# Ledger of designs, part 30: VHH binders against q9ybd5

Target 1, 159 residues: q9ybd5
Amino acid sequence: MEGEGLLVRKIRSGVVIDHIPPGRAFTMLKALGLLPPRGYRWRIAVVINAESSKLGRKDILKIEGYKPRQRDLEVLGIIAPGATFNVIEDYKVVEKVKLKLPEESQGVLRCPNPTCITRKEREKAVSKMVLVSQDPPAYRCVYCGTTVMGDEIHDLISP
Below, E stands for the ipSAE of ESMFold2; O stands for the ipSAE of OpenDDE; V2 stands for 0.75 times the mean of E and O plus 0.25 times the DockQ between their complexes.

## First folded at step 12 (VHH; framework vhh_brivekimig_d4)

Design p8 (at its last look DockQ between E and O 0.84; V2 from the best seeds 0.74)
Fold by ESMFold2, look of step 13:
Structure p8 (fold): chain B 159 residues (1-159), chain A 119 residues (1-119)
Amino acid sequence: as target 1 above (159 residues)
Amino acid sequence: EVQLVESGGGVVQPGGSLRLSCAASGFWFSEYAMSWVRQAPGKGPEWVSSIYSSGGRTMYADSVKGRFTISRDNSKNTLYLQMNSLRPEDTALYYCAKDFYSWEKHDRSSQGTLVTVSS
């Protein structure tokens, strides 16, 4: 019902991410490079704490004009596994993907240990983090064994 | 515009203590891990300590473990470094950096705060 509650205009093209666990919308914007310290390049709608039949409460992101790339699904899956990623063209959903934790991450999750071989630019080794638990989510560096779990994983996303 | 302003440095004798502060503005401080880095005269930057965005977990260089404590107050956008049992080799320019990684580029965006420990 358009006459009651919160109304957010449909987007012509871009992405809609639905069923985001509450409290993670801005973390997702940060990870996509869309969080503002200054003006926006994109028209973005953020709905915080909406009602959800599936989750009780949820966040929603609508990003007009955004054309997602393959690594975006990995990044967003790390932050909000189980959320629904919708690609919109001409006001219609043309692709729908359920986000999931990747089994491994090369170069997207960077090892936080400053003494890891992957942090030494001379070595040219690329970070490789492997999923070792789904719930709570946890990733382990294959080189030094550093393990990070829960929301702390979000700090490892390379800018 | 991202700004990081360090304070709390000074001249102390060996065994003394200092508390450094880093005031952050122009970005969503609570969404980022933070690091302390130091640079002695004529040397490259040396990582000192890092803290996750939530403040729940910390990491320290071996040379400062047990003597330094990193902390943050996300409600005040401020990062801290409590430095105890200071040694002459701790003498350096100290600065804070956003995230775990950006300090490695050798491109410092802040002036830092000078710590001098002399016998």
Scores: ipSAE 0.598, ipTM 0.823, lowest interface PAE 1.3, mean pLDDT 86
Fold by OpenDDE, look of step 12:
Structure p8 (fold): chain B 159 residues (1-159), chain A 119 residues (1-119)
Amino acid sequence: as target 1 above (159 residues)
Amino acid sequence: EVQLVESGGGVVQPGGSLRLSCAASGFWFSEYAMSWVRQAPGKGPEWVSSIYSSGGRTMYADSVKGRFTISRDNSKNTLYLQMNSLRPEDTALYYCAKDFYSWEKHDRSSQGTLVTVSS
């Protein structure tokens, strides 16, 4: 991809996440399981505080050779609703998805309440969080009612 | 490789205080919530406290509320647990754990630090 503020070359194949709110690129890498050293399997470019006509400033994440997982869009939507997820093949965008907050998260966001039934292994209950606010974002556990808001939600993302 | 090294344990009398530290390395500490867990002899692991990555929010087990304080210094990659008004039932091996959940799977990346409360 090309644009104002880009500091790195185009990638042949992989993913480009654009219009990331400043400071959330590494949070995304964490959520994708791509923080070092695990991330060294791929060529990763992190652009921080790039100029953005839309946002003023933004982060950009390029992961060359990366194949998206099923949960990736959900996870990234949680971290950066409104960001753009691009799939790149042969230096072209072949798929473009605007990331959004999921209305419901199963198995991805885990309840931080250790007394929640979903935190009891013997119960085999899968975490289920529902979106209860978009701005600021907030999710509520359907089992115990624990609510997490804002950036704290990011800490709930299971590996 | 994730490394967690606990320290600060020891023997104290009931009512005493200890401050535990957990030195973290091998991962981006500031991006993860952290937890303290303890295991008493003959018992399973028990969650003690957790703190979000930013340090702005903390959670405690009912058994330690008002007595224990979890904190973190992201610049030092260190997690702390201030333990006041210690009781014999607080006697346990204390572990720190990455995020809120990892300890549930017995993912022990450390040896823990022993806290013994006895008269």
Scores: ipSAE 0.833, ipTM 0.916, lowest interface PAE 0.5, mean pLDDT 92
ESMFold2, look of step 12: ipSAE 0.560; ipTM 0.804
ESMFold2 (binder alone), look of step 12: mean pLDDT 81; pTM 0.825
ESMFold2 (binder alone), look of step 13: mean pLDDT 81; pTM 0.823
OpenDDE, look of step 13: ipSAE 0.824; ipTM 0.913

## First folded at step 13 (VHH; framework vhh_brivekimig_d4)

Design q1 (at its last look DockQ between E and O 0.80; V2 from the best seeds 0.00; counts 0 for: unsure alone 64.0 < 65)
Fold by ESMFold2, look of step 13:
Structure q1 (fold): chain B 159 residues (1-159), chain A 119 residues (1-119)
Amino acid sequence: as target 1 above (159 residues)
Amino acid sequence: EVQLVESGGGVVQPGGSLRLSCAASGYWFSEYAMSWVRQAPGKGPEWVSSIYSSGGRTMYADSVKGRFTISRDNSKNTLYLQMNSLRPEDTALYYCAKDFYSWEKHDRSSQGTLVTVSS
């Protein structure tokens, strides 16, 4: 039966994120602010290491009642570009979006350099990180030149 | 409930060494970068060192480079700070913080561990 997961029923309303590279589902929950302790308030299913015709293996994330903002979709695109974001209503997919790496991130990715001008309250500068490589993904701070690549980019997401 | 518990502080002579530990619980430690911060009496917080979630990259304040080493063991949910060649100016309350940024908030959630360097 289409849409039937390994151990998890279809959700009535919310979001299903499919085709997540294996090992990234929890990083996505972290970035959405849905890991414990706050995550305990949500009905969340995480499927690890499912079979994928596209990736060989994948993670899947199902979140009941979740309605992301555009900023949240930027966050998810940074963590799992190419993953499929499905909006579910009445057990049916009503919208399907392919996540992508943004060319620029203002405020979502925060520069990790504590001496950067964007870390100084009095300077009022907002972090701006620009994409400098797609594969592997890499972002560079426009102010101090700090460059972060691969999975380490995920540590820069400031909820 | 998120909890960070520091230990390993004490009184040491100049030139001595201490190893601090930060035991983390109640959250997904391996998903977060971590930082060490210190606060001398009467002063505001001062960033000391940070480490990425993977443990692969580290950053240090200029005042501690070459003397301090940050590390983590994700299997034990523990962050470490090896402090060598200690100086009186290193005297402070040391505490750990989640990620690269949360120490800048005005609300410290852990008690820290006191390091006193004095002859």
Scores: ipSAE 0.584, ipTM 0.813, lowest interface PAE 1.3, mean pLDDT 86
Fold by OpenDDE, look of step 13:
Structure q1 (fold): chain B 159 residues (1-159), chain A 119 residues (1-119)
Amino acid sequence: as target 1 above (159 residues)
Amino acid sequence: EVQLVESGGGVVQPGGSLRLSCAASGYWFSEYAMSWVRQAPGKGPEWVSSIYSSGGRTMYADSVKGRFTISRDNSKNTLYLQMNSLRPEDTALYYCAKDFYSWEKHDRSSQGTLVTVSS
């Protein structure tokens, strides 16, 4: 992709995430487990604060050679609803997905309340958070009712 | 490699104060929540407090609410715990954890810092 003033070459295969809200590219990398040193398995380009006609400013993330998992779309949707997830093959976009907040998150968002039943190892209860607000985004634990909103939700993403 | 080094512990009288520090290295500190956990002799780990990555929200165990304050300085990769109005039951080994959850699995990256409250 090309932007005014910054040039990043096209990738042959992998993923390109465009229209990321400024500052969330690294949050995405964290959530995907691609922060250094683990991220060195892939060729990663991070563009921050690029000009955007839609958003004013945006981040862009390119990960060459990365094959997305099903979980990835959920995680990325949580971090950047409205961003565009592109799958690249042979230098072409072969799939385009508009990222969105999941209505329900099971096993991905963990309840931050240490007294929650999902935080008790012996109970084997899987975390379950439900979307209760779109803007700002907010999720509520179906077990204990703990609610987390905004960027705080990002800290709940299980590795 | 994630490294956490606690400091600031000591012996204090009931009603006294201590400020603990946790120096973090080896990972992107500012992208992770942090927690304080304590363990008294013969007991399991007890969650004390947590703070989100931005530092904007904090959580406390009922036993320490109003007395303890968790904070962080992301520019210094440091977590803090201000402990006021200390009680004998606060006596424990205090250690920090990299997120909200890791302490549950006894994933200790350090030796902790000992806090002793006694007359």
Scores: ipSAE 0.833, ipTM 0.922, lowest interface PAE 0.5, mean pLDDT 92
ESMFold2 (binder alone), look of step 13: mean pLDDT 79; pTM 0.806

Design q2 (at its last read DockQ between E and O 0.88; V2 from the best seeds 0.78)
Fold by ESMFold2, last read:
Structure q2 (fold): chain B 159 residues (1-159), chain A 119 residues (1-119)
Amino acid sequence: as target 1 above (159 residues)
Amino acid sequence: EVQLVESGGGVVQPGGSLRLSCAASGFWFSEYAMSWVRQAPGKGPEWVSSIYSSSGRTMYADSVKGRFTISRDNSKNTLYLQMNSLRPEDTALYYCAKDFYSWEKHDRSSQGTLVTVSS
């Protein structure tokens, strides 16, 4: 017996996202624009349904060589609040952030209502969705009042 | 490469029914909301209906509410539109779109399926 080794080797540089609620790893890759085939330029490891003393079960993402973008924390916080976002340089964690639901979203969440004033280019109003519930997560459009909750929120993320 | 192939269109009398299908490939269909859009001759695109990826919650244009039903089968990567009580005003080229937003651009990635309601 070899014993319990690591499922995926440590990375020299990039990001590691740990404590992802089970079932959300691919949604996170979609939101980062990294789902295959587009993500095939990146070395990506996905661990699904791993054991977690904190959550019971979790997903893990390791994205080698990925340079974090400024909007990544908002995008990933919407999908997996409570997960741990780690920036890796030279095999060491140089930044660690607990992801959280943003209180407001502009430019990430777009109102799904096709008749909303923010869906009309002439009106020049930008979608603004505000957090109205933490559990279940819910966001409301400030213009038309459309409210979206739970996993439905993930469909509102524009890459 | 994203591919969307519509089918099920045809000619039908007013009051009739048709069921449209949209076969999707080249992307993770189950991760995306989907929409039906139509374009009548000489007019711009008109949103018809959308469906969320996870919850299956639906939205409909006022003009089709109560007559059309959107649905999806993620195991077959297929989107459907059941159209009942068809009216001459429903005559259009129907096509599907990925997510709630992509149909608003002035380009179309599929040929669509023609629905003609006449006589």
Scores: ipSAE 0.646, ipTM 0.840, lowest interface PAE 1.1, mean pLDDT 87
Fold by OpenDDE, last read:
Structure q2 (fold): chain B 159 residues (1-159), chain A 119 residues (1-119)
Amino acid sequence: as target 1 above (159 residues)
Amino acid sequence: EVQLVESGGGVVQPGGSLRLSCAASGFWFSEYAMSWVRQAPGKGPEWVSSIYSSSGRTMYADSVKGRFTISRDNSKNTLYLQMNSLRPEDTALYYCAKDFYSWEKHDRSSQGTLVTVSS
């Protein structure tokens, strides 16, 4: 990680997300609720448009002291399938996960159709969207059939 | 804190036009979808329009489709609603909202702008 053009020091503990497609680091921070000013709770390093032998260019996100939630892997997988999620302890990678598009998203991706049953307060239906295409990525609401593709999916991530 | 300030409302005759503005601050405006919602007297909130952050694709309620246009200027952190061919039933307090969903929680971050369509 540090050997591939990082301009910042290693972190003792926290999370490092590597091989992020260029331009999606801030999208990730948004999805995690860590954009400024909320992000000032954490020590965050963002490296954008770094050289990558694998991707040509990549983003890198380092969050020192951050403890990931279970939903984070799903959210980050939606934003950057193929990126690498690393858990750091004592300056070492102790866990490594390759992020991927979830086959099904329940409660994380919300249907953008305001007439959908999942958007009605009187109804207790939880949003449920299923992956219907990998490339480009596409999710379909199981209730109303609304389909969202590409980067627009990022706008569906529940805050 | 998220701050949304609506303006541009007023009194117009049927068939008239208005352009609403929503000045946004306290968040990274360009990274979020945005929406317009309205609330008529004695009625609940009604979704009007939304715009995606990435593509700029727009969506409209059937009641305003073909008459209203949502747009955004990220350099100014401002959301717009061009309202043409206004009707009396368009009379309402208009709110802008962050993302597609936040308006459902009765966002207190905005006061709205009043649009009155009357002869």
Scores: ipSAE 0.859, ipTM 0.935, lowest interface PAE 0.5, mean pLDDT 92
ESMFold2, look of step 13: ipSAE 0.629; ipTM 0.827
ESMFold2 (binder alone), look of step 13: mean pLDDT 81; pTM 0.821
OpenDDE, look of step 13: ipSAE 0.807; ipTM 0.902
ESMFold2, look of step 15: ipSAE 0.623; ipTM 0.827
ESMFold2 (binder alone), look of step 15: mean pLDDT 80; pTM 0.816
OpenDDE, look of step 15: ipSAE 0.735; ipTM 0.862
ESMFold2, fold request of step 17: ipSAE 0.624, 0.629, 0.631; ipTM 0.830, 0.832, 0.838
ESMFold2 (binder alone), fold request of step 17: mean pLDDT 81, 81, 80; pTM 0.824, 0.821, 0.815
OpenDDE, fold request of step 17: ipSAE 0.857, 0.855, 0.859; ipTM 0.934, 0.933, 0.935
ESMFold2, last read: ipSAE 0.592, 0.632; ipTM 0.820, 0.836
ESMFold2 (binder alone), last read: mean pLDDT 81, 81, 81; pTM 0.822, 0.821, 0.822
OpenDDE, last read: ipSAE 0.858, 0.858; ipTM 0.934, 0.934

Design q3 (at its last look DockQ between E and O 0.82; V2 from the best seeds 0.00; counts 0 for: unsure alone 64.7 < 65)
Fold by OpenDDE, look of step 13:
Structure q3 (fold): chain B 159 residues (1-159), chain A 119 residues (1-119)
Amino acid sequence: as target 1 above (159 residues)
Amino acid sequence: EVQLVESGGGVVQPGGSLRLSCAASGYWFSEYAMSWVRQAPGKGPEWVSSIYSSSGRTMYADSVKGRFTISRDNSKNTLYLQMNSLRPEDTALYYCAKDFYSWEKHDRSSQGTLVTVSS
């Protein structure tokens, strides 16, 4: 990790997300609710446009002290399918997860159609989006059929 | 703290034009979608338009499609709404929201800007 072009110290505990497509590190921080000022609760290293033998260029995200939630893997999988999510304890990787697009997203991706039943508070319907394409990524609302593709999906992620 | 300040409202005759602005602060503006909503007296909030952060693609309510144009300047942390061919039914207090959804909860941290269309 230190060999990707910039020197960043190892973290004792937390998470390291590697092989992030260039430019999506901040999108991840936003999705995790870690953009400033909330992000100041953690020690965060952001490496953008690092050298990558696999991707050419990549982003890296280190969050020391961060405790991942189950929801986080879904969110991060949406943003960067194929990236590697590492859980760090005592300066060692104790868990490694390859992020992927979820086949179904309930409550995380919200339908952008304001007339959708899931956008009506009184209906208490929870947003449900299903993966309909891998490349480019696309999700379709099971209620109204609205489909969102590509990076626009990122704007649908509920905080 | 997220702050949104709308401006540009006023009184115009039917067929007239106005350009609204929304100055955003307290968060990473460029990373979020934005929306315009309006509320007429005695009515609930009505979605007007939204713009994606990733693509800049825009969406409009049928009632304003072809007449209104939403845009953003990330360098100025400002959202705009160009309103042409205004109609009396466009009369409302106009608000901006920091995403596609937040306006639904009546979280009015801002005062909005009043648009009045009358002959």
Scores: ipSAE 0.830, ipTM 0.918, lowest interface PAE 0.5, mean pLDDT 92
Fold by ESMFold2, look of step 13:
Structure q3 (fold): chain B 159 residues (1-159), chain A 119 residues (1-119)
Amino acid sequence: as target 1 above (159 residues)
Amino acid sequence: EVQLVESGGGVVQPGGSLRLSCAASGYWFSEYAMSWVRQAPGKGPEWVSSIYSSSGRTMYADSVKGRFTISRDNSKNTLYLQMNSLRPEDTALYYCAKDFYSWEKHDRSSQGTLVTVSS
């Protein structure tokens, strides 16, 4: 339909995440620490279940004024591998990244097993989760062998 | 504001059963894993059980495995703990927590529900 207008205005500066698998936009906001009430500090537009030539359906996330942290690409790659992360400055895309599952995660994914040696303060072992499957996504703790897959992985993102 | 309200505690004899509930509000319950934690009189908090947000997969402390069952109903924003074959050492204040990690903090936001197992 030729007359379909823009759902949300263009942003001058910030990030646009496109080609998000449908249903993941709020999980991404959670992972960025941008759900209410903190989210009210930012101008955020969420498009849910939009048409996509690439995916059939998609979510889109626009965050005006947000400056991405080094961790953001890893965190978001865990939630929505294949999505497009765009950094916008002065209405221009200045960086474009295709999000991907990291091969290993140290510090971002924390082992969910409370008895793992990485959960004990006096032990010096830091969580190390290794990718063991791309589709479906799956990670395994190198210390206790706990394996998580699919949407379970989203529960492991440490604040 | 996150609100977690536990119920279902009480006094039971050894070998008895109780079902605890945790009513959640003020956040996206279905987006978070949930945990049950207990604190016996004079002791620190002890993790009991956890459940993933979407898969429903569960984990249990060795001390309760085979006797306790965690479950959730995302349509009712409610977490449950079915406790069977109760023992005196299960006597504790039971409370629920958001995610796998936050229960380790000192600043618990809920009051919990007391379970007393006594002859």
Scores: ipSAE 0.579, ipTM 0.808, lowest interface PAE 1.2, mean pLDDT 86
ESMFold2 (binder alone), look of step 13: mean pLDDT 79; pTM 0.797

Design q4 (at its last look DockQ between E and O 0.90; V2 from the best seeds 0.00; counts 0 for: pae E 2.1 > 2)
Fold by OpenDDE, look of step 13:
Formats: sequence, structure tokens, C-alpha cells
Structure q4 (fold): chain B 159 residues (1-159), chain A 119 residues (1-119)
Amino acid sequence: as target 1 above (159 residues)
Amino acid sequence: EVQLVESGGGVVQPGGSLRLSCAASGFWFSEYAMSWVRQAPGKGPEWVSSIYSSGGRTIYADSVKGRFTISRDNSKNTLYLQMNSLRPEDTALYYCAKDFYSWEKHDRSSQGTLVTVSS
């Protein structure tokens, strides 16, 4: 896969995330724990501000050799709903998933309210946030009611 | 390696003001929320304030609302805490932390900066 005017070779195996809103590629890397230096375990191509017929501009992320975890789809869906997650094997797309906002996030999005029961060490309550708006995206903590909207949601993603 | 270096602490009288700084390195600063926490002698850490990565939203502990202002300069990898109308109960070691949560684990990656409010 190549962006118009920018050559990036195909990967043999790994993942390709296409149609990422501009500026969110690095957010994805962060959320996946692939920012430097940890990211050096994999071969990563980041294409930013590529031309897109659909979006005008888009980011593309290629991670060669990366094996996705179940959690990854949720995380990436939060960051870039509508983006396309491609699994690559032998230079071919073997699976395509359209990323989406999860209706409920358990253990992934943490409540930013330090007084929330889920933030108390002695309490074994697992964070649970529910989608309350699609556009803009918004999640609400089921315990304390704290609501976070837009790109700020990205900061709630637990490592 | 994540490094956080706090500065700006000192001794002030009640009602005085201080501005704390936190110089961050070793991570992509602009991609993380940041927090200020404080610890008084003999007490556990207390959350003071947090700011989202974009700087667009801030949150405060009730004890400091209206008096403290958290801000950040992503171009300088620096976090700030403007403290006004200081009170004796604000006396503590102040330190900054990455994201909303890391301070809960007693991350001693930073030395903190001492703020003493006394008449």
C-alpha cells in the first residue's frame, strides 16, 4: 500500500491501519505501546497527511511483524473510529476490520477522576466507561459519572 | 528513561504565590496528560491537578480550586503550576507525574520541589 506520491513498500506480515484521521498515527503508536524506544522491536512505517479521496488527508500506519491483541482493536477503535485495520500475511490482506467506538470499555479507559472508586488502590473495581455520544465521541464513567469527550478520551487509554 | 525535574519551590508567607515548573524528558511529552501531586511529611501523596495532553482541559482537587492553575508548554516539554493565595496546609513536596495515574504507584522518578508556607 502506498500513499499518493509517497512510496512505502509492502509488508510481508503484520498490520496496516488505513484511513486514520490526520494526527492520530502517533496516538495509536502510543496506545499500542509502540512509541520509541519500545517500538524498535518492529518495523514501523508512519505516513502522515497522505492524500485521501475519502477524508482529504489521512494517516497510515504499517507495523511489520506485529501480532494484534484483542485489546488492540478496542484501543484503535477509540482513537480512530472508521479507520480500517488490515491483517497482512504473505503480502496479502487476510482480514479487514472497520474500527469502531466500543459501546462499553472495561479496563481500557480509566476514569480521570482520582476520587472515583476505580482509582482507589484498595478497591478492586475495574474501570468501566460507556459510550454516550458518537459524534463527538464521549464516554461516561459508570461509577462516578465523569464524562470525557473528543480527543481527550485518548488520554484515558491505559497502557 | 523518563525524567521529571521539578523546580520553583521555596518559602512563602500565607497569601503568597509560587510558580512551579516540571521539565520532562525521555518520553513524548505532548502525547501524555500530566499531573501535579504533593506529599506532606507523614502523609501519603495527594493529587493536586491534572491537565490533558492538548492542554485544553484541566482538573483540580477541591482544596486548590480557584487558587492553583495547571498549564503546559508542549514545545518546551514543561509543565507548570501557578499557586496563588497559598495556605499553610499547602506545605508539601510537590512533584509532577506522567498521565493521570502514575503517581498512585509512588513513582519516585522525581525529587520534587519543596513548598513551605509559613508566617
Scores: ipSAE 0.802, ipTM 0.894, lowest interface PAE 0.6, mean pLDDT 92
Fold by ESMFold2, look of step 13:
Structure q4 (fold): chain B 159 residues (1-159), chain A 119 residues (1-119)
Amino acid sequence: as target 1 above (159 residues)
Amino acid sequence: EVQLVESGGGVVQPGGSLRLSCAASGFWFSEYAMSWVRQAPGKGPEWVSSIYSSGGRTIYADSVKGRFTISRDNSKNTLYLQMNSLRPEDTALYYCAKDFYSWEKHDRSSQGTLVTVSS
């Protein structure tokens, strides 16, 4: 029993994201628009650097009452591929998704090159970033060829 | 409340140098890329340079490449722009913006700092 208690109280409804690579929990909150002060509208528990049989160490997020947007799974997969996204209803997991790097991203990852045709107001081209490496993760803009890898990809997520 | 306070502007002769600073508060500075933007009299905003949240990679407009250097100190929540070999066309109000994208909406949370390059 000792050492088996919950780090954080069970949530009745919302999302739990487990197996987050350590150090990425706040980046995920930023990408969801949930960093304080905006995050104060939500009951959020963050566990940093917990033990993980799969990763050695991990972060965990619990967000009570949160209903994910369609783009959120893509966003979270970019930040924490391999993490487990759990939808909770009545204290039970009703949906479980293994997050993965999308092969393509349109509109979620924006090209960081301000002179790219996708950044010009007059042009109606939406950013399209394609996965060119899994490990380290890397995406390339299909229009200007700009390639971004590793943790820098997280800066490309457009609000 | 997001606050960005620019400083370091002034009047210089062509060929001179200035170092701009942008003090940030009210948000998680180290989680965001940052940009420098300028606006000359009678013109719309023009992107100058951006830096990734880690400070490890930088991007420059062609017009300033080789003359300007963007940098950041995440421990001080401060963004910098070292401006060398200044030209009259660099005359503008300079301001910093959060992330790579926010400056495109002309949504500015600061006054900026004026740089005037003239004989």
Scores: ipSAE 0.462, ipTM 0.754, lowest interface PAE 2.1, mean pLDDT 85
ESMFold2 (binder alone), look of step 13: mean pLDDT 81; pTM 0.823

Design q5 (at its last look DockQ between E and O 0.92; V2 from the best seeds 0.75)
Fold by OpenDDE, look of step 13:
Structure q5 (fold): chain B 159 residues (1-159), chain A 119 residues (1-119)
Amino acid sequence: as target 1 above (159 residues)
Amino acid sequence: EVQLVESGGGVVQPGGSLRLSCAASGFWFSEYAMSWVRQAPGKGPEWVSSIYSSGGRTMYADSVKGRFTISRDNSKNTLYLQMNSLRPEDTALYYCAKDFYSWEKHDLSSQGTLVTVSS
């Protein structure tokens, strides 16, 4: 596959995330735990700020050899709703998933409120955030009511 | 390797001010929220303040609201804590921590910086 105006070779197997809002590719890598040094396990191509007929500008992420987990789709959906997640096998797209904001996030988004019950070790309560707005995106903690919106949500993603 | 180095602590009188700094390295600083925590002798860690990665939103413990200001310079990989109107109860070792949560694991691997408020 080629980024708009840039040449990037096709990958034999792995994932290609297209139509990423510009600037969020590295956020994705962070959320997936693929920033250096951990990322060196994989062959990763990052195309930032490529031309896009749909978005004007976009990022592209290729991760060769990467096998996605179910959690990954949730995480990526939070970061880039509307982006396209492609599974590649034998140089072909075998699956396409349009990423979306999850209606509910359990265990992935953690409440930033330190007084929240989910932040108390003794309580063993798992974080639970519910989508309360799509544009801009906003999630609310079901326990304490703390609400986070916009790109700040990305900081809540647990590693 | 993640490294956090705190500085700026010292001895001040009640009502005085200090500015703490935290130099961060070994990770993509601008992609992480950061926190300040403190630990007084004989007590467990206490959350003080947090700031989101963009620096656009901040949070404070009730005990320091209106007196402390957290900020960051992503170009310098540095976290700051401006402390005004200091009180004796603010006396503690102050630590910076990556993200909102890491300090809960008591992984205060840094030396911290000592703030002593005494008349």
Scores: ipSAE 0.831, ipTM 0.917, lowest interface PAE 0.5, mean pLDDT 92
Fold by ESMFold2, look of step 13:
Structure q5 (fold): chain B 159 residues (1-159), chain A 119 residues (1-119)
Amino acid sequence: as target 1 above (159 residues)
Amino acid sequence: EVQLVESGGGVVQPGGSLRLSCAASGFWFSEYAMSWVRQAPGKGPEWVSSIYSSGGRTMYADSVKGRFTISRDNSKNTLYLQMNSLRPEDTALYYCAKDFYSWEKHDLSSQGTLVTVSS
């Protein structure tokens, strides 16, 4: 959708995330650790509420020079399942993946229950959250049973 | 820079009520869950309550359930704690914290607001 008459110039290298459900681009930047002021060290383009043949409306995120990490697909899949993650090198897409809700999250989604064994420093237990519903999305802590649904899941992403 | 300014503390008798406010600036308030934490003299920090970024769900320490209510207004970048049926053991410096997790490392940047419950 964004080829002809580009809202933002093509990037030489980095990542482009397309087909983001409207309203989630900044949540994705937060999860990547790229919200201002830290994000000011990066050249980032955020397109809000663009037209989309797939979604009707969408957000788009372009991050120049960003080197994708292994955990990025999990983090962004939690926030925007169905979005398209593109790795760009020399103005070309060299990798393209559809983001998905992970079946489980260990260490990325942290249990919000302050009394959970995974919240105690001495226990050294790492949070494990398991997908229990796709629509609406829902994750459940395997240790204390706390279940979180919908957009609230985004608050659980470990800083 | 992240700035959290608490207000609304004071001296009240047991059974009384207070409403605390936390004015937030320097970060994307609506993107973060928020927490209230308290610290009594000579004690470490104690989690009191948390609220999701949307305001849709809340959590409370057992010691305050049914007496305290956390809320937020994302349009005003403000977090609230309504404290009812106050007890002497609620006496503490109260402060707000960003997200569910940051208060655990004692990295609180705010001055807090003092609540004293005494006859």
Scores: ipSAE 0.546, ipTM 0.787, lowest interface PAE 1.5, mean pLDDT 86
ESMFold2 (binder alone), look of step 13: mean pLDDT 82; pTM 0.832

